# Ledger of designs, part 7: VHH binders against q93235

Target 1, 248 residues: q93235
Amino acid sequence: IFMKTLDPKVPRFYGKGTIIGVNPGVGYQPWLKERPDSTLIKYNLRDQKSYKAYLEQMKTYLTKYDSNATETRECGAGDSNDDLEKNPDALPCRFDLSVFDKGCSEKSDFGYKSGKPCVIISLNRLIGWRPTDYQENSVPEEVKDRYKAGSIAINCRGATNVDQEHIGKVTYMPSNGIDGRYYPYVFTKGYQQPIAMVKFDTIPRNKLVIVECRAYALNIEHDISSRLGMVYFEVMVEDKPVEEKKEL

## First folded at step 18 (VHH)

Design n1
Fold by ESMFold2, fold request of step 20:
Structure n1 (fold): chain B 248 residues (1-248), chain A 124 residues (1-124)
Amino acid sequence: as target 1 above (248 residues)
Amino acid sequence: QVQLQESGGGLVQPGGSLRLSCAASGFTFSSYAMSWVRQAPGKGLEVVSYISGSGGSTTYADSVKGRFTISRDNAKNTLYLQMNSLKPEDTAVYYCARDTSEDEFGEKTYLDSRGPGTQVTVSS
């Protein structure tokens, strides 16, 4: 339940006069398919073997963004996927992983080695869906200072008051969240799903922290009962002596 | 791997009827919800109907409610769309689409595959 971005039993929401506009689900990585019912990210800083599976999951997930010059295009300022709905020959925007180079890339073990683990936040793919902007005065307080029109902002908090006091500093990559240029998805061959990452810079050692992350756009509804527009996972970064017998 | 093939389109006068079919192969048809999606000339995609894997649940866009009926025959791996009381604004290419799939990372795609489509033209 708490491992999935969208519970299969959650009703789909349909836009007025159309099915298009259903609320997307929010997902995270690393989610280990070997433990599909678990949303726990737990490892020991002093034991590289304890986080190897998370690194491999992150690397494998990100391989889908390897360069593809024939099925995608470079998108700069002002470019977007808007023309994909009307032009079947148009190429989708290529998603560039370089935004994650400052602490959430393979070079840094996605932050796990330093006790600042990175978590990927993604939205499930809905055909034809694209983010709708908040009016400036209606931007939710949680993302107001990071919000940019045309983007989907991400915010993570502790699930309870105790978790919120423990979660510490959180870095959002990109700060504005997911750029809207990668929308819409319309059955596009070579489509590259946009993502964001969240780095937990000061998460405490040896304490379980329950994290709730939400995606923010005017047309993303939040409902805690049905977990719409949000995802939960737990983080436990241990810093304990390892048993010597487990090594070579 | 997934193969979807629509048929049954054509030219029809306003007020007329057509029945679209979609032959499915390359996946366990009854395990997937299915949808019909249309695209009018120069316009975006519109999802017009949905049916659950068992056939027990259906939904329709407001633009087609009461006029279109989605159904499936899981023994024949075939999806259907009965279109009645057709209007000029129903003119579009109609695609059979496989709904919701989950990948190895637990991420879902809503409408992950479609066929090449069949043209429906409603005109005098």
Scores: ipSAE 0.431, ipTM 0.708, lowest interface PAE 2.1, mean pLDDT 85
Fold by ESMFold2, look of step 18:
Structure n1 (fold): chain B 248 residues (1-248), chain A 124 residues (1-124)
Amino acid sequence: as target 1 above (248 residues)
Amino acid sequence: QVQLQESGGGLVQPGGSLRLSCAASGFTFSSYAMSWVRQAPGKGLEVVSYISGSGGSTTYADSVKGRFTISRDNAKNTLYLQMNSLKPEDTAVYYCARDTSEDEFGEKTYLDSRGPGTQVTVSS
């Protein structure tokens, strides 16, 4: 459960002379503020109104990435936000939503209409924090085939053995996770928080699946009891007939 | 509109003391944890100290533990940093920062607002 697993408001220190920050919390969208204690994503494939709120939440969340030529810059491979620490005139890297165009964009209703719902995975914004790379021999097995140095990999699994049997095929966008070019976060106007999406390609119908997603970088700690470095949510995609008014 | 303004910086000899103040306005001060953050020449940012909204919980970086004391006066909307036994290594710009905020999507920003900073120089 998203809200119940977040850390208290207490900063962490990594010893003398380390960079500022706390281990990032992991969040997800769509989270509906009208039901703040719920982490359930539930809808009926045959009833568009049953998932309309999730689409509007995703769309509203993504408006922060509308292009702004005066507040951001284009960044390619090898670019980063490193200049932001020393140059007040430097612009942060623009986050390009086109990486989600293959099934996790507004055009596809973020996968909801096809029963392959997309969920945004994000990290809380920590001033001065940036991902630290694993050594090749220390990359966790869950992300080894998708991990790229300089990135934060994402992996989602079923929370229990039953959930793992049901979760099915999961697609990560981008496959390597969140690119490091968007770090560090500093006090910068126009900063665009990087995100990834997870698409549940073969999640079963009419079954509740509890999902655990984790973010992976050497300096992201994982702790089950405090839910550090991870987030939980539930998904239930129904496929049930919709009754019409004339039957009542 | 969040406003934070530091004051009290200056030149101090090693071993001296200095007290920084931060005036806060535009938000409910007592509802937010606050931090002092510094940046020494050529160095990255360092969180020096943290205090909870009520003032009941404080933490310190190892580099200042036992020498610096964070406090707040919620009636005056003011954050303080008492700096004793100052060393040349404490030379930095010191920023007052609001520690954590949460947006309408439930996502947090740590150290989401800060003032323009005040220079502290420790030199003979």
Scores: ipSAE 0.429, ipTM 0.717, lowest interface PAE 1.9, mean pLDDT 84
Fold by ESMFold2, fold request of step 20:
Order: structure tokens, then C-alpha cells, then sequence
Structure n1 (fold): chain B 248 residues (1-248), chain A 124 residues (1-124)
């Protein structure tokens, strides 16, 4: 069904007249394209150069949200991208990075220098897809306290019981996750994909933590074996003396 | 502007063969994975086959595996589906669809681009 080198074993039925039933994939940043098979985020707090590549990746990824007054519009309360499918001249909503200013911005090195690294969580872009709300009594317990209708909630946990004991406090930005007003995705110049970030406030030093993050909307299915609706990455924040080179 | 146009459908007897074609224009065809999807009467859409942009990777639904072969000719901007050993259950409208693209950050875009479809009817 998707770009994989091997057979997907589960073809999906779609609703009449549209592609429905395809889960958007969940992605994260920083993912280093120079190491495409690695999902490891590893650095040493005492060595700024050990996390420089992650900072550069985050900054480069976020440049698409630089000021864009001619290709985007401001969207206030009640605004959304709902009309973009019908009106090719409509401007997409501008995504405001200021939601990340409390510890997940360039000013704080996205939390890396303080040992509280931020990770961007995003959905792959599926034309015409938008989140479907849970009924109030059916919101999964993992996101119940942060869920808002119209949004895609994010929850991150340790992949194993040991990882869960180590993952510590996680802060979600925004707390209710990815803002659904920026859906549906349509192909138009200036479109700004909505994202969220997660900050690992109390992740232990010198321990590998395997993290599973899931996206929550009624029409996002979760399957561990095919990794539907979720993404995995590993975090290793070291706090070790930097080895000194011998004098030249 | 992305344009996809299917052809090659028709009426065929069980056990017969058809070859569907899809002419693509308005985009760099070789850069995109492509899929065939079908909608049987009274049923939802089914993705029956996928091929990568280079043509090096293909995938088939279990219901058609071993009977259908997807291929592409990037010099002619054309996608194909060879359908052999056709069954009445293969009766459907078949759509050519542009499947996925990937950016430099590893994020994928699934574009909702398809043609108007071509009817395949398998009956005696």
C-alpha cells in the first residue's frame, strides 16, 4: 500500500469515492538522513558538538514555518483549512512556532543543552485526511486529561516496563497535541503542516530509553506489529567527561 | 497539474486476461510510487498493487497475488497492470493512483490523485 521494499501483508479498503482507511504514518524529528536506518538520539551533555547535528536538523526542518505573509493567512478562533479542498485560491493557515517557546525553541537549543530534549511529532501527509473526534466517553485513558475535540493527541511512553520506569516526566506542546485546524492536507503553495513537540523533562543520564509515541484520533488505528499510528525512537542522554585528546 | 488516465478495461470471460494502462502527465512520473486500486460493486476501495518510482519494488494484495503483475515504463510515463486468470470477483472499476512521495526529512506525502477509472467486467 505504501513505499516499502517488501510486501505489506494487509491491503486496506477505502470508502467510496475517496482514499479512506489509510492511516497517516507518524514521524519524528530529529531524524538524521545521514544515518537513515538509525532512530537513536544520543548525545553527551558535556559535549556541545555531540548534539549539534540534532539542532541543525531541527532548525532546518522548522524553516518552512518562517514568515510567509503572501502564501499563508492568519487563522484565529473558528478558522480552519476546511475550505482549501473547494477553493484552490484560498490561503492555508499559518502555523505559529511560538507554541514551543517554553523550552522547545532555538533559544533553548530545543532542550538539548539542559538534558530535556525536545522531539517533533508529526503525521505523514495524506491528502484529504482529517482527524475524527472521539466521543467524550471513548477517549483513551492515556490522553483523556489532555484531549481536545478537533485535535490529535500525542502520548509517549517507554516501550518496555523498564523504559516506562525510566522515561520520566514528559511535557506535550501543545498539551492537546497536533492542532486539527491545519487539516486536511491539500497540495497548495505555502501549506504549513501542523506539528507537536514532546519534551523529556526528567530522562535519566547514561541510560538508553526506548520511546513509543502514539497519535490519537478516532480514525487512527494502532497496531504494534505493523507500527500503525505510532513511532519508536531511542534516547540516550549522557553526562560523561569528554575524553581529552593528547597534546599535539 | 497531475493528470492520470486509465484505459484497457472491458468485458472478458473468466480465465481471460486484460492489460490496463495509465497515462500520467503533469509531474515527474519516475519520482513517484504508483498504485492500482479497485472498487467492486457494493464494496469499498481495495488497493490491489503498488510499484515504487524506480519499478524495483512491487506489492500485491493477497486476492490478486500470482495473477496480476504491475509494471511501469518511466520513459513513456505509463503504468500498467497485467491481469491474468481473471475471476468474476475481479469485476470492478480500476483506478490508477499516485501513491507516495518522500521529502528530505523522511516524511511522506500521500497525494489523493487518481484517474476517472476503467471498468473491468469478468463474466461469461
Amino acid sequence: as target 1 above (248 residues)
Amino acid sequence: QVQLQESGGGLVQPGGSLRLSCAASGFTFSSYAMSWVRQAPGKGLEVVSYISGSGGSTTYADSVKGRFTISRDNAKNTLYLQMNSLKPEDTAVYYCARDTSEDEFGEKTYLDSRGPGTQVTVSS
Scores: ipSAE 0.386, ipTM 0.726, lowest interface PAE 1.8, mean pLDDT 82

## First folded at step 19 (VHH)

Design j4
Fold by ESMFold2, look of step 19:
Structure j4 (fold): chain B 248 residues (1-248), chain A 124 residues (1-124)
Amino acid sequence: as target 1 above (248 residues)
Amino acid sequence: QVQLQESGGGLVQPGGSLRLSCAASGFTFSSYAMSWVRQAPGKGLEVVSYISGSGGSTTYADSVKGRFTISRDNAKNTLYLQMNSLKPEDTAVYYCARDTSEDEFGETTYLDSRGPGTQVTVSS
């Protein structure tokens, strides 16, 4: 068996002849491709230039939701993408960014200027995958009070005991996490990936906080050694005097 | 630009064999895992096999295990599916697909590209 090119973060297996048997990965934004090996989100609250790249990354990422209305349809409660796999004429549901207007939109610099940075949480795109609901009595404790059937709940915690003491208040948008009505992902030109955002409302200044976020659905497995069902990133919001340029 | 083109489908009797080919261009073929995916009439997509970029790791759906063999020739940028002991339930459009890719945001798409497909019909 030759495993040289297999990505260890994406375990691959197939059961029962369906795509449902694979585990989607969890991703985050802002991730800067200029620093591809770094998962650090670091900026100085007193220096707007220090977070401008994160704002531009968030804006650029979100432009895909500006798509032409003729490639998508509006979906309300009770709508879903269930028909996309079998109906070539079906339009995918349009993802509405307005859920983020309370502090995680461009109007608020995605929380960066107020020291409450927002981070997008997404699932990697797995064609044909859709969330499976927990039974009511089996919802994990970390998300029980926010869980809604049909959705993928998100929970973020400090990676160590010290990080958990520092992470502070975390706001989830939507509270239920990633809305499942936008699944399954299919190979359709207008498809709009659903996302959630996490806002760090009370993250400390001048301290590095290692964050672990997990996605919760019955068919998302968690494995710390292979990092299945979770993502790690670091946040450091500095509040330091800006060094003044010297004029000669 | 990623291009995938399947060939080798056709009409075959139960118990027969076919070999599907997929010509790939527009990307570094050996760097990507590949899959064969099928869609039977009125059904959803089914991933039938997977092969790693080097060809060292393969997996199969239970429905085809022991009858189908996935392989690749990285020098010719070609993916293959040898289908033996074909059954009527194997009737489908077969697509080759690039199994894993990253976009400019570091997000991965599984089965992110496919060709137009090739029809396989197993019938008396």
Scores: ipSAE 0.346, ipTM 0.688, lowest interface PAE 2.4, mean pLDDT 83
Fold by ESMFold2, fold request of step 20:
Structure j4 (fold): chain B 248 residues (1-248), chain A 124 residues (1-124)
Amino acid sequence: as target 1 above (248 residues)
Amino acid sequence: QVQLQESGGGLVQPGGSLRLSCAASGFTFSSYAMSWVRQAPGKGLEVVSYISGSGGSTTYADSVKGRFTISRDNAKNTLYLQMNSLKPEDTAVYYCARDTSEDEFGETTYLDSRGPGTQVTVSS
């Protein structure tokens, strides 16, 4: 039920063939620390206060991407963080939040005010890990039409048949998912973790939808029982009158 | 603030031994697993060894198994790596690393902190 990583006081699962697990964990935002046992995103479209905490969580999380021209470099297609492991003077690639400007930015309240909430999908940070590519003929069907070599594709579906009937149109930003040029993760000041966002364009009102999102790269394993390579959360977008208590 | 400081590196001949130490401060040392990682010239990071917070579980890379021993002294907040039968291919900067942390967003960093490293050079 919960997508939070294991308590640091207990041994962690380490994947086969390594002393450190081969899969970075998959996480999402907004996750509210004030409700740590909950993976529920629930708010009322007619009550801005009901989603304010989610907006603040998204804004705070994204603060790490504030521009810093002296600690990062611009990277285009074909660039990567490969040099970081070998060159102590190399700067990490700057992550460009403008890819989210189609409805998943602060200007649009990350889609919450329009009933099209955005959710950040990220990988936990594993030193030295980088995605490996599927061959063209081996790309999983769920992401085949969006997959691009060098990326980590994201796909979200309803967790049950009922949820899949309700989840509606899902927009992935970027379409091909998390950009692999920002790997490997290293101990570098200014490192900017790559992320993707998922926008739920047509999620129904007043219905709970359980969502399963998976990350796709050749070296990301999926296992439902241990939740490898995936994350679960619930979304409920209400559209109901705001109740006000008044004295008679 | 997490502080990790390695010591004990140096120049040693093939077949020799070194003992690395790592002094830890700024966190509850016994609550965290620790690892030694190394970076050979022109290579990426390699996880050499891991030890659980209690010290009850240890793991080694195949390249060092039987030659290196990881240990910790939780009373002294110190991590150790005993390196025996050293080979030229063990030449690297060795880092003491805290194995896991969870931030305020619930995200985990594996090997989230390290010291500045200590150079080990194995050469005739």
Scores: ipSAE 0.384, ipTM 0.696, lowest interface PAE 2.2, mean pLDDT 83
Fold by OpenDDE, fold request of step 20:
Structure j4 (fold): chain B 248 residues (1-248), chain A 124 residues (1-124)
Amino acid sequence: as target 1 above (248 residues)
Amino acid sequence: QVQLQESGGGLVQPGGSLRLSCAASGFTFSSYAMSWVRQAPGKGLEVVSYISGSGGSTTYADSVKGRFTISRDNAKNTLYLQMNSLKPEDTAVYYCARDTSEDEFGETTYLDSRGPGTQVTVSS
């Protein structure tokens, strides 16, 4: 789900040299449709039933990459969707989901069973939009250690000081964030949206943690009031005995 | 399948006028906001004008405000851009774009579809 930070009816126009349009919104998964107003990821690590819906949502989300894989091409380090602009007959780059194999794959239940849940971070799509790189000396401090030119860095923190104390160790997959090779968004059936995952490695049990994730590129603005360039969600990993519903 | 097709582009002198049209098909036209976007040589994509699904709300880039008028005929599934007082700086490929959609995952595409574009050249 994307935070409704922008009025879709009123495009925001931005400056010279970049795409003049709406600033990318940041979204996350899993978002459960059955709880559309909830940004809470809450489950009991002892109760598989409690996190099943999240797993299914994650699986369903990732299935979209398989669904149109035949309409994509493999891209190496020097390849990008820029080729599509040069050659309209070219296929878009296939997204590599293997980058999530270290604890954030289906095989690992996306970390939920182990109490280290993974969350997908994505940006809204805008035709022609691509991240603009920071200059080496202008990379924000909070992502400087992980930033790579050509990528959109992601940084997640506790929303409040208390949350920051509780959030614990966070791992980013890949470390440099969302791979920019898959930009710009192109109007093709085979387009695959690049994503990153954040893994909460040491999130506390039985505590609610409000998480703020920000995306970093030169042309991504941050505004707390409008939640521009960021997304909020809550995580609560419970560790409690499973209450047997007495079938009355 | 969503289809958009622009027309009406051409060569015009500075100060001249053009009217662009966009034929839409493959979706409920009135349910979507539409935009005109343009790409000048060597420059990025620029959104120049926006119109809501009903046509009741419009907005313009500062660069075209007062000169361009966006409109739509939902009965004809057609989007229009009246361009007056054209300047050399307006030279670009102009695209009709479906403005905003949301997928089943709650992800938003602000501009998710566009036509092949129509060339507008403003030159003396």
Scores: ipSAE 0.558, ipTM 0.858, lowest interface PAE 0.6, mean pLDDT 89
Fold by OpenDDE, fold request of step 20:
Structure j4 (fold): chain B 248 residues (1-248), chain A 124 residues (1-124)
Amino acid sequence: as target 1 above (248 residues)
Amino acid sequence: QVQLQESGGGLVQPGGSLRLSCAASGFTFSSYAMSWVRQAPGKGLEVVSYISGSGGSTTYADSVKGRFTISRDNAKNTLYLQMNSLKPEDTAVYYCARDTSEDEFGETTYLDSRGPGTQVTVSS
């Protein structure tokens, strides 16, 4: 089921009369171009061919982070891309993909082979946008345990009650969500968009699960009707015998 | 390569007027909505005005509504911002920005490029 998002070309107004293009939309991978209207991630555990396209998409997506060491810099604690707006010679922070090594790396087939598929969560880009931290007492309950100031927390749940019963254990990498050090987005060579991955550890076999993932920052509004601040996709991990196509 | 270059900024007194221009190149100008954004000292980036590719639709922040007018000349690949009744609060670096593109992964950039900016200072 493909859910259309609001027209991203229409600016939205935020409080006190300010206009922000849009509340950052949430995206996911793998999204297959050959099925542009599908938000379904479906594959058979017994059929490597069935999840090959997803693996390739994930691999291709992660090539975005292939950078020459001269085009990016290592960012430590307390660093951010803030300098990119002030210094045209500043290098963007290098994204560390090793944060996904525990079950969501290419070596692990992004969890697909093991039946624990990983999904990339990202925010749409808005030049100059950066997440605003919650006050300690205002952190939403659903992300309170994982929330870290300076990050965008991610929380995924079943879209319906039935889906919530089926979704099972979900792991977030990193646990705190999307690292805010990589903000703001700046139109500069070498910029690396921060992402998080969601791993479905105990998703059932042969059942369709509709997943809703929300991003959490103070300046991210959630609206179900407009799907602001959230993304929907479906996951179905099949465990079925592979039908030998009788070459007629 | 997308190129945007703002001009027309300067120092004005409160109540004064400025007209900003933005020269665009490296893309089909009329196919993209454009925005003016500004960044005041110590503040985040604020979108102040939006105009559709055709110029048929415009949007303004409440803070500038009635005072600012966004327009474009697609034949000249130029974006304009007429600023009237300027206030000290309007002091900022103003950028023209290309609005909304989608990449091969289906990810959207709402404001995907901007120029180096032009300084607008409103002071008595």
Scores: ipSAE 0.558, ipTM 0.859, lowest interface PAE 0.6, mean pLDDT 89
Fold by ESMFold2, fold request of step 20:
Structure j4 (fold): chain B 248 residues (1-248), chain A 124 residues (1-124)
Amino acid sequence: as target 1 above (248 residues)
Amino acid sequence: QVQLQESGGGLVQPGGSLRLSCAASGFTFSSYAMSWVRQAPGKGLEVVSYISGSGGSTTYADSVKGRFTISRDNAKNTLYLQMNSLKPEDTAVYYCARDTSEDEFGETTYLDSRGPGTQVTVSS
């Protein structure tokens, strides 16, 4: 759901118009506000009503990415939001949802109807923060095969040895994670927060799997006890007959 | 609807003092940390000070430590910045900002709202 990555004792800012000493928190969707204390994603593959709320949450969350040529600009390789800090008239980069068309879009019910649910991974918004690159030889092993300089890589694993055995194949969209062109975050109309999605292609039926996802950049610290740089959620995809309600 | 309105800026001599105020409305003021942020001509935004919702924890940028004091009056929904020993380098538009918030999706934004700002000019 959400984890506070900031303690009142941790420095929140420093001079020159940026925040430092602050580690961005990692969040996920779908998180149902009707069940705010729960990080469980649980549904029955045979009962469309059991995952309808997750589909609606995903759709509602993604409405913030409506294309708008007057508030955003198209960005290609080498572009970024760097000019936004100095130029109030600059337009932020547009985030294109088409990267999710391979099974994590509305057309596929975000993977829920096929038992391959997609989960959005996002970072908290910090003014002036941007990812710092690992040196090529220092990229963590978990993301080395997918890492691209300028990006924030995402990796998900089972939280325990049993969960790791069960989590199965995970597909990352984009494979490099969150592109750094959408940073830094600044107060500007039309800003579009970048996200990634993870698709659980072979998650088992009728088993609870505890998932840990981490974000990777040189300036993202990881701490298990305070949940810095990571997020936890549970996935349970059931495949059971739907019981009929008795007529009264 | 969050509203923040700064006041108290003006022209002062080097070494002088000013007190900035920020009137807040449209949210539960005491539940949010607040910050003062400034923008000098042609420069990016600089966070100069932070205060927790209760007022019990404060932090300052190195450039203003010992000269500026942040405070708040939760009964009046007002944030303050006392600026002493002002230097020409402190010339900027000063904004008050709501520091930490969560949206309906549980996602956190730092410095999610600010006012229109008040001009501070330090010149002889």
Scores: ipSAE 0.312, ipTM 0.667, lowest interface PAE 2.8, mean pLDDT 83

Design j4
Fold by OpenDDE, look of step 19:
Structure j4 (fold): chain B 248 residues (1-248), chain A 124 residues (1-124)
Amino acid sequence: as target 1 above (248 residues)
Amino acid sequence: QVQLQESGGGLVQPGGSLRLSCAASGFTFSSYAMSWVRQAPGKGLEVVSYISGSGGSTTYADSVKGRFTISRDNAKNTLYLQMNSLKPEDTAVYYCARDTSEDEFGETTYLDSRGPGTQVTVSS
């Protein structure tokens, strides 16, 4: 179980003439902090009670995006939160959750019921930080097919060779990763943090899979020792008969 | 509720000095690092100074290094920014900000809260 070892209270600063956090941390949901194995997503397909807590956590997390029309604005393809830095009266872009409707919405129980669980990937908020685009020829190979300038690509793999063999097909929503239009983070009411979801389409049953998800932008560094630019969690989808606990 | 209130801004001539204060409430002040940030007209928010919860560590932007001094009085829940040798380029709204927080989802925000700000104008 990989614990978040980074002390979030000690920011790293860089930049000539400014103080800016160097690297955003990567987070995931559902995270059940009250459980000892809080980094483990484990449930039984045959037992709805076993994944209820995960669903509730996902639902609770997504309530963050419940906003009224006065706090956010609709943003088109050419729009971004850049205006927030220039105009104090500008409204932040509204995040569109419909991008997750293909199997990662509440209607589909976020894929848990069907054995294709979805996980939310997010970046910690750094004021003024925004992703820097790769040059066309400098995009990492693992995200090259899905990468779009203006986005933060996400790639998840098995942490070990065995895990990589077991992780199966992974779908990213959206395919390009986290939409960069919602950057930079600015002190404004109603700011909505952009997220992506990862769907495990063919994850095996009754096997523990350690997953490593990395975020990709030119200004995101990856370091395994410090877990920069990445997050680890475990997934285990069980398919077992539900043992009726005889209330002794 | 986290509350921050800046004071001490004003109009000064180049080369002048100001001392900003920030009154904090609604949280354990000494447990949080604090920052001063500023926003000039038409520009983005800039972090200019950082101080740890205990006050033992400070950091400055290159643009203000040697001229500004950040300090805090944890007993009074107050953050300070002494600004010397002010320049026209320092003209901005200055905010005190709580530096880092973790929300209920375990997500970290760097600079999660700020006050309404105080205007600093440096002009001849």
Scores: ipSAE 0.566, ipTM 0.837, lowest interface PAE 0.6, mean pLDDT 89

